VH-VL binders against NAD kinase (nadK). Designs and how they scored, part 11

Target 1, 268 residues: NAD kinase (nadK), of Syntrophomonas wolfei subsp. wolfei (q0aze0)
Amino acid sequence: MKIILVNNRFKENTEKKAQEIAGQLSALNVEVIIDNGLDEPYAGTVDFIMVLGGDGTMLRAARRYGQRAIPVLGVNMGTVGFLSNIEINELAEYLPLILREEYSLEARMMLEVAVFQQQSLLTRVFCLNELLLRSNSPRMLSFALEISGQKLEPYRGDGLIVSTTTGSTAYSLSAGGPIADPQLDAFIVTPVASHIINKRPLVVSPEREISLHLLEEREAIIGIDGQIKMDFGAENRVLIKRAPHPLLMVNLKAKPFFTSIDRSLQRQ

## First folded at step 10 (VH-VL)

Design T10 (from N83 with heavy chain T57K W102Y, light chain N58D)
Fold by ESMFold2, fold request of step 11:
Structure T10 (fold): chain C 268 residues (1-268), chain A 122 residues (1-122), chain B 112 residues (1-112)
Amino acid sequence: as target 1 above (268 residues)
Amino acid sequence: QVQLVQSGAEVKKPGSSVKVSCKASGGTFSSYAIHWVRQAPGQGLEWMGVIIPILGKADYNQRFKGRVTITADESTSTAYMELSSLRSEDTAVYYCARGHTYKTSHGYFDYWGQGTLVTVSS
Amino acid sequence: DIVMTQTPLSLSVTPGQPASISCRSSQSLLRSIGFNYLHWYLQKPGQSPQLLIYLGSDRASGVPDRFSGSGSGTDFTLKISRVEAEDVGVYYCMQALQTPLTFGQGTKLEIK
């Protein structure tokens, strides 16, 4: 059995704990790869991913490994969010179940984001929460949104968020989007400080393709999960689809979403 | 409280196909492998293949050489096994069974359907 | 394919007496993490198979403690310390280390 431990190297407590857990797993003849963010993602065959940290560390794990159909367990290290399943002090209790493969999986939709310059594909990335298009200057953006070839009335404002249901409790929420049940597959399209009064958040079928491009020359940025930034200009467009594979989140401990919403939002 | 309920017995002609359903209730469907096992009259158990609904991934016993197709419909919590080009030797009881894991291997079958008799006769 | 060989293929046992069924695999079923991917099932007359023992030695829920599994690697044994009338049926071992999953031939247990 081979397990990746994902941690954040800038948080020393996660790095020390990762080494400790790696030692415990190695004593059980489990091969361990530590991904602290320094190196490229491990490319070899892996059975399980354990994320030590908060939602941000889970987002990085999802971008790196989410399309590989590997189970991912969120282990909370102090700040509870929406993406952890167990607490670090419970890991010893649940480790036998992990090794026996006695757990269930929950699928979480991801976005596939393709950024073009003119007609040429520049990059393709995946994300768990959202794509943000925003102005990189004091001036508003004018931009076009197309949904499966249907051109919507132009947007004008600070930007736009295209979120998964998982991302509905992240930046989309702050911009006025709804909280969505993460068991649903959908896009949530949330305007950011829209100058156009009729531009309400949209909930869109996951079967749709979403396209964005600027209508005027302006400095803009594409943000991915709040962690990756790319310059975006009038020569660019972005195409957003449901990713081919969902993130496979491990469920060891029942965590009812609706009864925990206020608690999770309070602490996030 | 997990329960697997299979479709009813069928009588088929050689050369035709049969599709057996297996409806799961009382638990999570998508993340557990659903296996198909058959038993010819008076014979032992033979593994036919498996589907993992959450992955949309199936794996088959090569002894059936592409005659078996296993699918799942997550919206109805139902798995299906279709066996084509039927021969008299395919007369058997066909079982679905749930593996304890999402993998095609390692699983022990903690829940079994009641079985579906398929009779192939001219 | 991993070949599973059961012996004996048939048992006739006086009630209250012990019974033992052997299962051998053509290759080791033990993974480096310490688990044997060998499972035992009982098929009572007219019924679907039911899980008895998993991972070589772990008793499934509701299975009486007179059933036990032992062995490792290539050789496994199912024991019944005192056979009861309700134990009648066919016992199968199954390897789950790799696909295709394969069963032993079955051991029919009858009461004298």
Scores: ipSAE 0.586, ipTM 0.831, lowest interface PAE 2.3, mean pLDDT 91
Fold by OpenDDE, fold request of step 11:
Structure T10 (fold): chain C 268 residues (1-268), chain A 122 residues (1-122), chain B 112 residues (1-112)
Amino acid sequence: as target 1 above (268 residues)
Amino acid sequence: QVQLVQSGAEVKKPGSSVKVSCKASGGTFSSYAIHWVRQAPGQGLEWMGVIIPILGKADYNQRFKGRVTITADESTSTAYMELSSLRSEDTAVYYCARGHTYKTSHGYFDYWGQGTLVTVSS
Amino acid sequence: DIVMTQTPLSLSVTPGQPASISCRSSQSLLRSIGFNYLHWYLQKPGQSPQLLIYLGSDRASGVPDRFSGSGSGTDFTLKISRVEAEDVGVYYCMQALQTPLTFGQGTKLEIK
């Protein structure tokens, strides 16, 4: 068995813990790779991904390794979030189950985001939460939204979020999007400060494709999972579709989603 | 809280064997290592060996020349240390300790048993 | 085997004064940057050893902040900023880089 540990390179405690866990796993004759901010994702094959940190670390891990369709376990290290399954102090208890593969998996839809310059592909990214298009200035954007070739009325506002159901509790929520059951596959299209009062979010079938482009010569930014940022101009197009593979999240411990979100909302 | 409870004191003759037990409670057993450390009267600590119950794998201090056997029963969360061909020099307090394992089945010991006195005398 | 050498072997300290114990290993205990497989234990009179410091500098749960571990590679130090009566006992360093695990000789701390 070969496990990759993905920690937060900016948090020393996660790095140290990764080293400790690596040592422990090695003692169990498990091969371990630590991704502590590797320049590139580890290219070798792995059987299991353990994420040490919070939601941000999980998002990073998902973007880096999610396309490999291998189990991913979120181990929380002192943060509040939705993507971790167990706490770090519980790891020892569940380690035998991990090694014996006595756990369930939950498939979470990911986005495939392709950014083009004219007809040329600039980048393609798989992400777990969302794609954000926003203005890079105090001025509103005017952009076109197309869903499966259907051209909607031009959007005017600060931006637009295309989110997975997993991402519904992230930035989309802050922007007024609906809370979605992570067990559903769907796109959530949430306007960010639309000029239209009470512009409604859209829930879109995962079978459809979503395209965005600017209608004016303005500078914008593409954001992915709140971590990747790209300049976006009038000559760029973004195409969003369901990723070919979902993220396989490990369920070692029952974690009720709706009670969690309810509690979270009460705290805000 | 994790507790390690060891078997009672033993008095043995030279050449005989002794088997000390260490029962863990208050936490998981299989994911941790159980180490054995002894301490002769007025002396320091000496590592004897370790077992990783989940693997049933044990490692030993070669200084004991094969006289030590460490086993574990996951169903009862109990580890055992058997020392054969006892000598007077084996008179010591024997400790079990739960270990966080690092590299090749060893680590640090966060919980210790109360110790078991083994006296070897003719 | 890795040889662990402690200095001093005995120490008598007036309450409130600091104490320092050195531990040297015959080879480096550094596996990666900042991670040394060196641990400190205290054995109080009539008791089992207890973990004080692990991985060179991390205090075990319940250990007062008067205790601190430092060092890297082959040289390590345990410091007690203000010795108290409850600190009496024998201190051991232990390497866990490779088997067999080995301990220092122990340092007996007494109160004057």
Scores: ipSAE 0.008, ipTM 0.498, lowest interface PAE 10.5, mean pLDDT 92
Fold by ESMFold2, fold request of step 11:
Structure T10 (fold): chain C 268 residues (1-268), chain A 122 residues (1-122), chain B 112 residues (1-112)
Amino acid sequence: as target 1 above (268 residues)
Amino acid sequence: QVQLVQSGAEVKKPGSSVKVSCKASGGTFSSYAIHWVRQAPGQGLEWMGVIIPILGKADYNQRFKGRVTITADESTSTAYMELSSLRSEDTAVYYCARGHTYKTSHGYFDYWGQGTLVTVSS
Amino acid sequence: DIVMTQTPLSLSVTPGQPASISCRSSQSLLRSIGFNYLHWYLQKPGQSPQLLIYLGSDRASGVPDRFSGSGSGTDFTLKISRVEAEDVGVYYCMQALQTPLTFGQGTKLEIK
């Protein structure tokens, strides 16, 4: 059996804990790969991914490994979020179930984001929470949104968020979008500081394709999960689809979403 | 409690096909492998194949040489097994069973359907 | 394909006496993490199979402690310490290490 431990190298306690856990697993004849974010994602066959940290560490793991159909377990290291399943002090209790493969999985929709210059693909990335298009200057953006070839009235404002249901509690929420049940598959399209009256958030079928481009020259940015930034200009277009594979989140311990919303949001 | 309920008995002619359903209730459907096992009259158990609904991934016993197709519908929590080009030796009781894991292997079958008799006769 | 061989193929046992069924695989079913991917099922007359033992030695829920599984690698044994009338049926071992999953031929247990 081969397991990846994903940690946050900027937090010393997670790095030390990852080494400790790797030693425990190795003593049980489990091969362990530690991913602290510095090296390229491990490309070999892997049975399980254990994320040591908060939602941000899980977002990085999802971008790196989410399209590979590998179970991913979130292990909370102190700050309660939406994406952890067990606490670090419970890991020893649950480790036998992990090794016996006695757990269930929950699918979480991901986005596939393709950025073009003219007609040339520049990059393709995957994300768990959202894509943000925003202005990188004091001036507002004027931009076009198409949904499966249907061209909406132009937008004008600070930007736009295209979110998964999992991302509904992140930047989309701050911009006025709804909290969505993460068991649903949908896009949530949330304007940011729109100057056009009644540009309300949209909830869109996951089968749709979403396209964005600027209608005039402006300095803009595409943000991915609040962690990756790309310049975006009038020569660019972005296409957003449901990713081919969902993130497969491990469920060892019941974690009620609705009864925990207020507690989780206060901690972010 | 998890329960697997299969479709009723069928009588088929050689050369035709049969599709057996297996509806799951009382638990999570998508993250557990659904296996198909058959038993000819007076004979032992023979594994036919498996579907993992959350992955949309199936694997088959090569003994059937492409005659078996296994599918799943997550919205109805139902798995299906279709066996084509039926022969008289395909007369058997066909069972669905739930593996404890999402993988095509490693699984122990903790829940079984009641079985579906398929009779192939001229 | 991994071949599973059960012995004996039939067994007549006086109530209260022990019974033992052997299962042999053509290759090791033990993974390096220490688990044997060998499972045992009982099919009572007219019923679907039921899980008895999984991972070589773990009893399924509701299975009496008079049933035990032992062995490792290629050789496995199911034991019933005191056979009761309700134990009649056909016992199957199954390997789950790799596809295709394969069963032993079955062992029919009867009361004499």
Scores: ipSAE 0.611, ipTM 0.839, lowest interface PAE 2.2, mean pLDDT 91

Design T8 (from N82 with heavy chain T57K, light chain S32D N58D)
Fold by ESMFold2, fold request of step 11:
Structure T8 (fold): chain C 268 residues (1-268), chain A 122 residues (1-122), chain B 112 residues (1-112)
Amino acid sequence: as target 1 above (268 residues)
Amino acid sequence: QVQLVQSGAEVKKPGSSVKVSCKASGGTFSSYAIHWVRQAPGQGLEWMGVIIPILGKADYNQRFKGRVTITADESTSTAYMELSSLRSEDTAVYYCARGHTWKTSHGYFDYWGQGTLVTVSS
Amino acid sequence: DIVMTQTPLSLSVTPGQPASISCRSSQSLLYDIGFNYLHWYLQKPGQSPQLLIYLGSDRASGVPDRFSGSGSGTDFTLKISRVEAEDVGVYYCMQALQTPLTFGQGTKLEIK
C-alpha cells in the first residue's frame, strides 16, 4: 500500500508532524511519499492521499492529484474550514479503517480551465474552488461571457468568478454569490463589482461550457483557487468545463455541511 | 440500515436474455462495489462480476465469456446484471451483494439482496 | 483463478458440541500490509448468504462470539465453540485477494 502525505511546509512543525505520521505508517508496512510542494507531484500508482492542513493545502492536493481518481482525506491540524473530515488527534483512531479500506467516498466537481493565446492552447489546469478573471490595473474590464455558445450582453466591472459548488463559500461568497450544497454539480458565475446593476450571479448546468475574453485591450489576471495566477490579455481566451474526474473525498466521520456553515466561515 | 432489493423471479426461454435489478436504499450507493453472485439449484455460490458506480468500472468472471453485462444508475441507486444467450444451466438464484470497499477486490459482502430466481426452460 | 477447497462438505453436530470447518486456497491470501482476504458466510435455509467473519478472523456485526476464524496464508479455519439450532445452514469461505472472487464448495451443517 502507498500513501501520499500532503503538507504545508510554511507552517511551523508541519514537516515534523508529517514525518511522525510517515513513521507510524511505515511501521505498518505502508510506503509513504511526502509532498510538501517543492517537488513535482508523485507520478506513480498511489492508493490514498492524506492532506495535513487546512483548505489551502487541500486545494493544492486537488490541483496536483484530483484527476487521478485517488481517495483524498482532509485532516485538520488546527482551525478547520470546509474540506477536512477528521482532526489530527483522531488519526490514530481512524487509521485502522483507512488501512482496511473501510470508508466512503464523496465526489466534488472540479473545473477544467483551458487558456488560449489566439487559437493555440497555452495551458490547461484544474481547480476545486474557482477561476477568477480580474483587472490588473485601476481600470475596469470590458469582457464577454459565452455559455455553450450563447453570448450574453457584455460585462463591465472588476471581473468575474466562475466557481464550483465547493467554491461557493470562497471568493464567490464575498462577491455576492450564493452558498451552494457541495453535493450539487453546477457552475456559479459571480460578477465582481459590476457597473451593470442587473448582472446577477448565475447558476449554470455542469454540462455547459463557459468562455471568457476581453473586449478591449486591458491588463488582466486569471486566478486559480486563489493560489495560481496567469496574465490575461486581449489575445487570450479561457474555456471552462467540468473536469473529467471529480475530487474523491474520503468520508470517515460525519461532518454535516449545513449545521456547520457559520462555524466554518468564522474559522477561515 | 442498508437494504438491497432485487427484481422478481423470471422464466425465460433458451437463447434469450434476462436483466435483474438491485436497488440500494438506506445508505450511500456510488461509493461501494456491487457484486453479482449466482447459485444453481443445490449448488454453491459463483461470483459473476462487479461494478464500482463512482468510477463507472466493471469487471467480470471470464467464465461467462462476455454474456454478462453489469451496469449502475446512480440517480436511482440501482445496479443491473444482464445475462444473454441463456442456457438451461443458467437456471439459478441471482444475488446482488455490496462490498465494503470501492475496489473490485478486497471486499467482504456485508449486505445481500434477497435473490432473484431465473428459470430457463423451453 | 484461486481455487478454494472446503472440508468437510457436510457436518452433523449434536447441539452444544463444537464444529470446525477448514478452507484452503491454492495460493496465499495474505496481503502486503498483513491482512488475509478470506471471508466466511452462512446461508441459512431459504435465506440469502450473510457475512460471519471477514479478513480471516474479524466477526461481522451481530455475530455471536462462539464463532471464530483463524489461519493465515493458505489455510483457514472457522470454529463454532457450541453449536446451536440457529447455526444450521451452508458455510462458505470466499477469497477476495483478486478477481475473479471465488468461493469454497460449501459445508452443510446439520443438527443431529
Scores: ipSAE 0.505, ipTM 0.782, lowest interface PAE 2.8, mean pLDDT 90
Fold by OpenDDE, look of step 10:
Structure T8 (fold): chain C 268 residues (1-268), chain A 122 residues (1-122), chain B 112 residues (1-112)
Amino acid sequence: as target 1 above (268 residues)
Amino acid sequence: QVQLVQSGAEVKKPGSSVKVSCKASGGTFSSYAIHWVRQAPGQGLEWMGVIIPILGKADYNQRFKGRVTITADESTSTAYMELSSLRSEDTAVYYCARGHTWKTSHGYFDYWGQGTLVTVSS
Amino acid sequence: DIVMTQTPLSLSVTPGQPASISCRSSQSLLYDIGFNYLHWYLQKPGQSPQLLIYLGSDRASGVPDRFSGSGSGTDFTLKISRVEAEDVGVYYCMQALQTPLTFGQGTKLEIK
């Protein structure tokens, strides 16, 4: 068995814990790869991914490995979040189940984000939470939203968020988007400070495609999961689809999503 | 409690196809593998193949030379096994079974269907 | 394919006496992390197979403690300390190390 431990190199406690866990797993004849984000994603085949930290670490792990259809377990290390399944102090208890492969999986829809310069593909990224288009200046953007070939009225505002249901409790929520059941697959399109008062978020079928481009020469940026940033201009287009593969989240411990929302949100 | 309920007995002609269903209840369907095992009259057990519904991935015993197709419908928690180009030797009781793992291998079968008799005769 | 060989193929036992069934694999079923992917099933007359022992030695839920599994690598044994009438049926070992999964020929246990 081969396991990747994903941690955050900027958080010393997660690094130390990763090393400790690696030692424990090695003693059980498990091959361990530690990914602290410094190097490129491990290219070899693995059986399991353990994410040590919070939601941010999970998002990074999802972008790096989510397309590989590998079970991903979130292990919380004392942070508030929505993407961890067990606590670090519970790992010892659940480790036998992991090794025996006695766990259930939950499929979480991811976004496929393709950014183009005219007809040329600049980059393609899979992400778990959201794509953000926002102004890079104090001025509002004017941009076009197209959903499966249907052109909506031009948007004017600070920006737009296209989120998964998983991402509904992230930036989309702060922008006034709805909280979505993570077991539901859908796009959530949430305006950011729209010029139109009471511009409502859209809940869109995962079977549709979403296209964005600027209608004027303005400086904008694309943000992905709040961790990746790239410049976006009038010559660029972004196409958003459902990723061909969901993130396979390990479910060792049942977590009641709706009953814990208030508590989790109040702590943020 | 987890239960697997299979479709009823089938009588088929040689050269035809049969499709057996296996509906799961009482548990999480998509998180586990569904295996198919058959048993000819008075004979032992033979593994036919497996599907991992959450991945839509299936693996087959090559002994069947492509005659077996295993599918799953997550919305109805139902797995299907289709066997084509039926022969008299395909007369058997066909079982679906749940693997305790999401993988195609390593798993043990903790729950079994009641079996479906398929009779192939001229 | 991994070949599974059971011995004996039939066994007649007096109630209260012990029984032993051997299962041999053509290659080691021992995984790197220490598990043997060898499972035992019992098929009672007119019924579907049921899990008896998994991973070589662990009893499935509801299985009496008179059943025990042992062995490692290529040689495995199922033991019944005191055979009862309800133990009648065909016992199968199965390897799950790799696909295709393969079963032993089965051992028919009867009561004298």
Scores: ipSAE 0.782, ipTM 0.888, lowest interface PAE 0.8, mean pLDDT 94
Fold by OpenDDE, look of step 11:
Parts: C-alpha cells; structure tokens; sequence
Structure T8 (fold): chain C 268 residues (1-268), chain A 122 residues (1-122), chain B 112 residues (1-112)
C-alpha cells in the first residue's frame, strides 16, 4: 500500500505531523510519500491520499491529484473548513479502516479550466472550488459570458466566479452566490460586484460549457481556487467544463453539511 | 439493511443475450464495487466481473472472452450484467454481490443478491 | 489466475464434532501491510452465498464463534469447533488479492 501525505511546508505543525504519520505508516509497511508542495506531484501510482491541514491544502491536493481517481481524505488540523472529514486526533481511530479499505467515497465535481490565447492552449487545470475572473484595476471589466454557445448580455463589473457546488461555500458565497448541496453537480456562476445590481447568480447544468473573454483592452486576472493567479487579457479566452473525473473524497465520518454550514454562517 | 434485489428468471435461446439487473438499497451505491458471480447447476462459484459505479470502471474475467458487459446506473442504484452469445453452458444462477471496498480487488462480498436463474435452451 | 484448491470436497460430520476445511492458493495472498486477502463463504441449501470469514481470520457479523479462520500466505483453514445442523451447506474460499477473483471448488458439509 502506498499513501501520499499532503501538507503545507510553510506550516511547521503540518510538516511535523506528516513526518510522524509517515513514521507510523512505515512501521506498518505502508509506503509513504510526503507532498508539501515543494516538488512536482508524485507521478507513481498510489492507493490513498491524506490531506493534513485545511481547505487550502485540500484544494491544492485536488488540483495535483484529483484527476487520478484516488481516494482523498481531509484531515483537519484545527482550522475551520468544509473539506476535511476527520480531525487529526481522530486519525488513529480511523487508520485501521483506511488500511482495510473500509470507507465510503463521495464524488465531488471538479472544474476543467482551459485558458487560451487566441486558439492556443496556454494552460489546463482541474480545480475543486472555482475559477475567478476579476479586474486588475479599480475599473470595471466588460466581458462576455457564453453558456453552451448561448451569448448572454455583456457583463460589467469587477468580475465573475464560476464555481462548483463544493466551491459554493467559498468565494462564491462571499460574492452573494447560493449555497449548493455538494452532492449536486452544477456550475454556480456568480457575478462579482456587477454594474447591474440585480444581476443574479446562475445555476448551470454540468453538461454545459462556459466561456469567458474580455470585450475591451483591459488587464484582468484569472484566479483558480484562490491559489493560482494568471494574467488575462483581451486576447485570452477561458473555457470551463466539468472535469472528466470527480474528486473522490473519503467519508470515514458522517459530516452533516447543512448543519455545518448553518453553524459556520452563524459564527461569521 | 443493505439489500440487493435482482431481476427475475430468464429463459433464453442459444446465441441470444441476457441482461440481469441488481438494484441496491440501504446504502451508498456508488461507494462500493458490484461484483457478478455465477453458479452453474451443481457447480461452484465463478467470478464474472466487477464495476465501480463511482468511476464507471469495470473489470472482467477474461474467460468470458468479451461476452460480459457490466454497467451501473447511479441514479437508480442499479447494476447490470449482460451476457451475449449465450450457450447452454451459460445456464446458471447469476448473483450480484457488493464488495466492501470501492476497489476491484481486495474486497469481500458482504451482501449478495437473491440470484437470477438464466436458462439457455434451444 | 490464482488457483484455489479446497480439501476435502465433501465431508460428513456428526453434530457436535469439529470440522476442518483447507484452502490453498497457487500464490501467496499476503499483502504487504499484513492482510491475507482470503475470504470464506457459506452457501446454505437453496440460498445465496453469505460471508463467513474475511481477511483470513475475521468473522463476519452474526457469525458464531465456533467458526474460525486461520492461515497465511498460501495455506488457509476454516474450522468449525462444534458442527451444528444449521452449518450444512457448501463452503467456498475466495482470493481477492487480484482479479480475476477466484473461488475454491467448494466443500460440501453434511450432517451424519
């Protein structure tokens, strides 16, 4: 059995814990790869991924390994989030189940984000939460949104978020998007500070494709999961689709989503 | 609590195809593998194949030489096994079984369907 | 394919007496983390198979403690300490180390 431990090298507590866990697993004849984000994703086959940390670490793990159809377990290390399943102090309890492969999986839709320059593909990424298009200046953007070839009226505002249902509780929520059931596959298209005050978020079928491009010569940025940033200009186009594979999230412990989100919202 | 309910008995002619269904209830269908096992009259158990619904991935016993197709519909929590080019020796009770793991291997079958008798006769 | 061989193929046991079934695999079923991917099933007359022992030695839920599994690698044994009438049926070992999954021939247990 081979397991990847994903942590954040900039957080010493997660690194230390990863080393400890690695030692424990090694003692059980489990091969362990530690991914702290410093190196390229491990290219070999693995059986299980443990994410040690918060939602940010999970998002990174998802982008790095989500397309490989590997079970991913979020292990929370004291942060508030929606993507962890168990707490670090519970790991010992659930470790036997992991080793015995006695766990359920939840499929979470991911985005396939392709950024083009004219007709040339610049980059393709898979992400769990969202794609953000936003202005790189205090001025509003003018951009075109197309859904399955249907051209909507031009958007004017600070930007736009295309989110998964998983990402609905992330930046999309802050921008006024709806909270979506993570068991539902859908795109959430949320305007960011639209010039049209009543511009409403859209819930879009995962079978559709979403395209964005600027309608004016202005500097913008594309953000992915709040972690990847790239420049976006008039010569660029972004195409968003449902990723061909979902993220396989491990469910060792029942975690009621709606109760959790309600509690979280009350704390803010 | 978990139950696998299979479709009814079938009588088929040689050369035809049969499709058996297995509906799961009481659990998370997509989280587990669904295996198919058959048993000829008075014979032992033979593994036919498996599907991982959440991945849509199936694996087959090569002894069937491509005659077996296993599919799953997550929306209805139903797995299907289709056997083509039926022969008299395909007469058997066909079982679906749930693997305790999502993987194609390692799993034990903790729940079984009631079986579907398929009779192939001219 | 991994070949599973059971012995005996049939046995008749007086109620209250012990029974033992052997299962051998053509290759080791021991996984690197220490698990043996060998499972035992019982098929009672007119019924579907049911899980009896998993991972070589663990009893499935509801299985009486008179059943026990042992062994490692290529040699496994199912033991019934005191055979009861309800234990009548055909016992199968199954390897799940790799596909295709393969079963032993089955061992028919009858009561004398």
Amino acid sequence: as target 1 above (268 residues)
Amino acid sequence: QVQLVQSGAEVKKPGSSVKVSCKASGGTFSSYAIHWVRQAPGQGLEWMGVIIPILGKADYNQRFKGRVTITADESTSTAYMELSSLRSEDTAVYYCARGHTWKTSHGYFDYWGQGTLVTVSS
Amino acid sequence: DIVMTQTPLSLSVTPGQPASISCRSSQSLLYDIGFNYLHWYLQKPGQSPQLLIYLGSDRASGVPDRFSGSGSGTDFTLKISRVEAEDVGVYYCMQALQTPLTFGQGTKLEIK
Scores: ipSAE 0.777, ipTM 0.885, lowest interface PAE 0.8, mean pLDDT 94

